# VH-VL binders against RNA-binding protein 12B-A (Rbm12b1): the designs that were tried, part 6

Target 1, 77 residues: RNA-binding protein 12B-A (Rbm12b1), of Mus musculus (Mouse) (q80yr9r283to359)
Amino acid sequence: FYVHLKNLSLNTNKRDLRNLFRDTDLTNDQIKFVYKDERRTRYAFVMFKNQKDYNTALGLHKTVLQYRPVLIDPVSR

## First folded at step 15 (VH-VL)

Design q4 (from p3 with heavy chain S54N)
Fold by ESMFold2, last read:
Structure q4 (fold): chain C 77 residues (1-77), chain A 119 residues (1-119), chain B 112 residues (1-112)
Amino acid sequence: as target 1 above (77 residues)
Amino acid sequence: QVQLVQSGAEVKKPGASVKVSCKGSGYTFTDYYMHWVRQAPGQRLEWIGEINPNSGWTKYNQKFKGRVTLTVDISASTAYMELSSLRSEDTAVYYCARDEGYYDAFDIWGQGTLVTVSS
Amino acid sequence: DVVMTQSPLSLPVTPGEPASISCRSSQSLVYSDDNTYLNWYLQKPGQSPQLLIYGVSNRFSGVPDRFSGSGSGTDFTLKISRVEAEDVGVYYCMQGTRYPYTFGQGTKVEIK
């Protein structure tokens, strides 16, 4: 179960995302920041191991993190 | 108000170095890449490089390999571009520009710093 | 390097009439994320460049709706539906798909 995070601050690290998703069972290896070549983007993918956590994460769509509403979308295909 | 304010015009001799500053205000300095772009008189814009102010990661246009260094002072919300071994061809207006973070588009520009290289 | 070629390089216009500026890249500007990193700037006389259009067709905040962008792959167009006197200056396309980022030659728009 994957979600696509958008509009992340460049200041956001994996601990910030674990805190955002604190009601899920999330570890660092489930979080992948997206790079364009060597350049960090405002995107990440997060894998959840069960549907409960996945639905919890989707419910946090537009939560403000570091002055930015984080967009949380299901992964298409 | 989001603003980038650059240091003043400079006159340099060939072989010298120049360091241009760019102070950001009105936004979270470390949340945006900073780019440097120059424009020689009557010529197109030319990308010099970029820096991630949070990590210090840089990317340079190969044309300037070994002559350009980009740095930041986070506590002063200030980016710097240093260009060494100046030549008359380096006479240009130098701009800093903030990257909006999606399409690598430069949404805020400094006022420009004229660097003149002459004897 | 990706070469960006603008046409025309000089564009005299009559106020109230449409204007169209072409930008062609030497390679596709579609990145592997399916985004197209093609942006347009206006540099008014004596000023810094200002962002008009980003990601081919997205109007930057505060840019009048008479400006629009379109295109795909290697061919892009900036249109001004009704040119106003304040629109004079040099228009640049820029690609951010591949390093180094590169600009077109510029299109100087001036009132006839």
Scores: ipSAE 0.659, ipTM 0.910, lowest interface PAE 1.3, mean pLDDT 93
Fold by OpenDDE, fold request of step 20:
Structure q4 (fold): chain C 77 residues (1-77), chain A 119 residues (1-119), chain B 112 residues (1-112)
Amino acid sequence: as target 1 above (77 residues)
Amino acid sequence: QVQLVQSGAEVKKPGASVKVSCKGSGYTFTDYYMHWVRQAPGQRLEWIGEINPNSGWTKYNQKFKGRVTLTVDISASTAYMELSSLRSEDTAVYYCARDEGYYDAFDIWGQGTLVTVSS
Amino acid sequence: DVVMTQSPLSLPVTPGEPASISCRSSQSLVYSDDNTYLNWYLQKPGQSPQLLIYGVSNRFSGVPDRFSGSGSGTDFTLKISRVEAEDVGVYYCMQGTRYPYTFGQGTKVEIK
């Protein structure tokens, strides 16, 4: 179960994302920030281990993190 | 209001160094890449490099052959561009520009700093 | 380096008439993420550059709708449906797809 995070602050780190998804079982290895070459972008992918956590994550769409509403989209196959 | 305010004009001798400052205000300084661009008289805009104020990551135009150093002072919300081993060809207006983070577009520009290199 | 070539370099325009500026890149500006990092800037006389269009066709906030951007791959165009006196200046295209970022020569738009 994957989600695509958009509009992330450059100040956002994996700990911040784990705090955002604190009601889920999320570890650092499940989070991957997207880079343009070596440049960090405002995007990330997060893999959840179960449907419940995935649904919880989707429900947090537009939650403000470091002054930015985090856009959370499901990843399609 | 979001703005970038740069330091004043500089006059330098060849071989010297110059350090231009760029103070950001009205926004979260560490949340945006800062680029540096220069414009020599009658020439096109030239990209110098960029810095991630949060991580300190930098990318430089290799044309400058290591003469450029980009730094930031987070506490002062200020970015710095230092150019060493100055030559007459470095005479230009230097701009700092904020990258809003999408399509690497520069949405806010400083007023520019004229750096004159002459004997 | 990616070479950005604009045409024309000088563009005299009668107020109210349309204007069109071409920008060609020496290689495709489509990045691996399928985005095209092509932006347009205007530098009015005595001022700093200002963002007009980002990502080929997106107008920046506050930019009048008489400005439009289009194109793909290596060929891009900035259009002004009806030029006004305040549109005088030098227009630059810029690619951010590959390092180093590079600008076109600039197109000087003047009123006839």
Scores: ipSAE 0.897, ipTM 0.961, lowest interface PAE 0.5, mean pLDDT 96
Fold by ESMFold2, last read:
Structure q4 (fold): chain C 77 residues (1-77), chain A 119 residues (1-119), chain B 112 residues (1-112)
Amino acid sequence: as target 1 above (77 residues)
Amino acid sequence: QVQLVQSGAEVKKPGASVKVSCKGSGYTFTDYYMHWVRQAPGQRLEWIGEINPNSGWTKYNQKFKGRVTLTVDISASTAYMELSSLRSEDTAVYYCARDEGYYDAFDIWGQGTLVTVSS
Amino acid sequence: DVVMTQSPLSLPVTPGEPASISCRSSQSLVYSDDNTYLNWYLQKPGQSPQLLIYGVSNRFSGVPDRFSGSGSGTDFTLKISRVEAEDVGVYYCMQGTRYPYTFGQGTKVEIK
């Protein structure tokens, strides 16, 4: 179960994302920041182990993190 | 109001170095890549490199082959571009530009700094 | 390096008439994320460049809707549906798909 995070601050780290998704069972290996070549983008993918956590994460769409509303979209892959 | 304000014009001799500053205001400095671009008289714009102010990560145009160094002072919200071993063809206006991070588009530009290298 | 070629390099226009500027890249500007990193800037006389269009066709905030961008792959166009006196300056395309980022030669738009 994957979600696509968009509009992340360049200041955002994995701890910030674990705190955002604190109501889920999330560890650092489930979080992958997206790079364009070597440069970090404002995107990430997060894998959730079950549908409950996935639905919880989708419900946080547009939550402000570090002054940016984080867009959270479903991914099927 | 988001602004990038650069240091003043410089006149240098061949072989010297120049360091141009770019102070950002009105936004979170560490949340945006900073780019440097130059424009020699009558020439197209030329990308020099970029820096992530949060991590210090840099990428340089290889044309400058170790002559350029990009740095930041986070506490001063200021980026710096240092160009060493100056030659007359380095005479140009040097711009800093903020990258919004969607299409690597430069949405805010500094006013430019003229660097003149007199032979 | 990706070579960006603009045409025409000089574009005298009469106010109220349309204008069209072509930009061609030596390689496809579609990145592996399916985005096309093609942007347009206007440098008015004596000023820094300003962003007009990003990602081929998206108008930047505050840019009048008489400006439009189009194209794909290697061929891109900036159009001004009705040129105004304030539109004079040099227009540049830029690619951000591959390092180093590169600009076109510029197209000088001026009132004739």
Scores: ipSAE 0.659, ipTM 0.913, lowest interface PAE 1.3, mean pLDDT 93
Fold by OpenDDE, last read:
Structure q4 (fold): chain C 77 residues (1-77), chain A 119 residues (1-119), chain B 112 residues (1-112)
Amino acid sequence: as target 1 above (77 residues)
Amino acid sequence: QVQLVQSGAEVKKPGASVKVSCKGSGYTFTDYYMHWVRQAPGQRLEWIGEINPNSGWTKYNQKFKGRVTLTVDISASTAYMELSSLRSEDTAVYYCARDEGYYDAFDIWGQGTLVTVSS
Amino acid sequence: DVVMTQSPLSLPVTPGEPASISCRSSQSLVYSDDNTYLNWYLQKPGQSPQLLIYGVSNRFSGVPDRFSGSGSGTDFTLKISRVEAEDVGVYYCMQGTRYPYTFGQGTKVEIK
């Protein structure tokens, strides 16, 4: 179960994302920030281990994190 | 309200160094890449490099062969571009420009800083 | 380095008439993420450059709908449906697909 996070602040780290998804079982290994070459982008992928956590994550769409609404889209990878 | 304000014009001798500042205001300074671009008289815009103010990561145009150093002072919301071993060909208007984070587009530009290198 | 070539370099236009600027890249600007990092800027006389179009065809906030961008791969076009006096300046295309980022020579748009 994968989600695509968009519009992330450059200040956002994995801890911040785990806090955002605190009602899920999420570890750092499940979070992958997207890079353009060496350049960090405003995107990330998060893999959830079960349907419940996945649904919880989707429900947090447009939650504001560090002054940016986080866009959470379902994806097939 | 969002703006970049650069330091004033500089006049330098060949071989000297120059350090131009760029102060951001009206936004979260660490949340946007900062690019530097210069424009020599009658020439096209030339990309110098970029910096991630949060992480300190930098990328440079190799044309400058290590003469450029990009830094930031987060507490002052200020980016710096230092160019060493100045040559007459370095005479140009230097711009800082904020990268909005999509398609690597520069949405906010400083007013420019003229750097003149002459013997 | 990716070479950006604009044409024409000088473009005199009568107010109200359309204008078209071409930008060609020496290599495809499609990145591995399927995005094309091609942007257009306008530098009005005595001013800093300002963003017009990003990602080939997206108008930046506040940019009139008279401006439009199109193209793909290595060929791109900026169009002004009806030129106004405030559109005078030098237009630059820029690629951000590959390092180093590079700009076109610029196209100087003037009023006849």
Scores: ipSAE 0.897, ipTM 0.961, lowest interface PAE 0.5, mean pLDDT 96
Fold by OpenDDE, fold request of step 20:
Structure q4 (fold): chain C 77 residues (1-77), chain A 119 residues (1-119), chain B 112 residues (1-112)
Amino acid sequence: as target 1 above (77 residues)
Amino acid sequence: QVQLVQSGAEVKKPGASVKVSCKGSGYTFTDYYMHWVRQAPGQRLEWIGEINPNSGWTKYNQKFKGRVTLTVDISASTAYMELSSLRSEDTAVYYCARDEGYYDAFDIWGQGTLVTVSS
Amino acid sequence: DVVMTQSPLSLPVTPGEPASISCRSSQSLVYSDDNTYLNWYLQKPGQSPQLLIYGVSNRFSGVPDRFSGSGSGTDFTLKISRVEAEDVGVYYCMQGTRYPYTFGQGTKVEIK
């Protein structure tokens, strides 16, 4: 179960994302920030291990993190 | 109001170094890449490099062959561009520009700093 | 380096008439993420450049709807439906797909 995070602050780190998804079983290795030629982008992918956590994550769509509403989209198969 | 304010005009001799400052205000300084672009008389805009103020990551135009150093002072919300071994060809208006983070578009520009290199 | 070529380099226009500026890249500007990092800037006389269009066709905040961007791959166009006196300046296309980022020569728009 994968989600695509958009509109992330450059100040956001994996700990911040784990805090955002604190009601899920999320570890650092499940988070991958997107880079453009080593340039950190405002995007990340997060893999959840079960449907419950995945649904919880989707429910946090547009939650404000470091002054930015985080867009959370399901990754299409 | 979001704005970038650059330091004043500089006059330098060949071989010298120049350090231009760019102070950001009205936004979270560390949340936006800062680019540097110059414009020589009668020439097109030329990209110099960029810096991530949060991480310190930099990317440079290889044309400058290591003569450019980009730095930031987070506490002062200020970005710096230092150009060493100045040549007459370095005479230009230098701009700092904020990168919004989408499509690498520069949405806010400084007023520009004229750097004149002459004997 | 990616070479950006604009045409024309000089564009005299009559107020109220449309204008069109072409920008061509020496290679495709489509990045591996399927985005096209092509932006347009306007530098009015005595001023710093200002963002007009980002990502080929998105108008920046505050930019009048008279401005529009289009294109794909290596061929891009900036259009002004009705030129106004305040539109005078030099227009630049810029690619951010490949390092180093590069600009076109600029198109000087003047009122006839």
Scores: ipSAE 0.897, ipTM 0.961, lowest interface PAE 0.5, mean pLDDT 96
Fold by ESMFold2, look of step 15:
Structure q4 (fold): chain C 77 residues (1-77), chain A 119 residues (1-119), chain B 112 residues (1-112)
Amino acid sequence: as target 1 above (77 residues)
Amino acid sequence: QVQLVQSGAEVKKPGASVKVSCKGSGYTFTDYYMHWVRQAPGQRLEWIGEINPNSGWTKYNQKFKGRVTLTVDISASTAYMELSSLRSEDTAVYYCARDEGYYDAFDIWGQGTLVTVSS
Amino acid sequence: DVVMTQSPLSLPVTPGEPASISCRSSQSLVYSDDNTYLNWYLQKPGQSPQLLIYGVSNRFSGVPDRFSGSGSGTDFTLKISRVEAEDVGVYYCMQGTRYPYTFGQGTKVEIK
């Protein structure tokens, strides 16, 4: 179960994302920031092990993190 | 109101160095990449490089490698571009520009700093 | 380096008439994320460049709707549906797909 995070601040780290998703069983290995070449982007992917955590994460869509509403979309496929 | 304000014009001799400052205001300085671009008189725009103010990560146009250094002072919300071993061909207006964060588009530009290199 | 070629380089236009500027890249500007990193700027006389269009066709905030962008791959167009006196200046396309980022030569738009 994957979600695509968009509009992240460049200041956001994995600890910030674990705090955002604190009602799930999320660890650092489930979080991957997206790079364009070696340049960090405002995107990340997060894998959830079960549907409950996945649905919890989707419900946080547009939560403000570091002055930016984080967009949380299901991965299409 | 988001703005970038650059240091004033410079006149330099060949072989000298110049350091141009760019102060950002009205936004979170560390949340946006900062780019540097120059424009020689009557010429097209030329990308020099970029810096992530949060991490200090830089990328330079290879044409300037060894002569250009990009730095930031986070506490002053200020980016710097230093160009060394100046030549007459380096005479140009130097701009800082903020990266909007999508499509690597430059949404806010400084007013430009004229650097004149003459003997 | 990706070479960006604009045409025409000089474009005199009668006020109220349309204008069209072509930009071609030496390589595809589509990145592996399926985005096309092609942006347009206007540099008015005596001013810094300003963003008009990003990602081929997205109008930047505050840009009048008479400006539009289109194209794909290597071939892109900026259109002004009805040129106004404030539109004079040099228009640049820029690619951000591949380092180093590069600009076209510019198209000088002026009132005839």
Scores: ipSAE 0.671, ipTM 0.916, lowest interface PAE 1.2, mean pLDDT 94

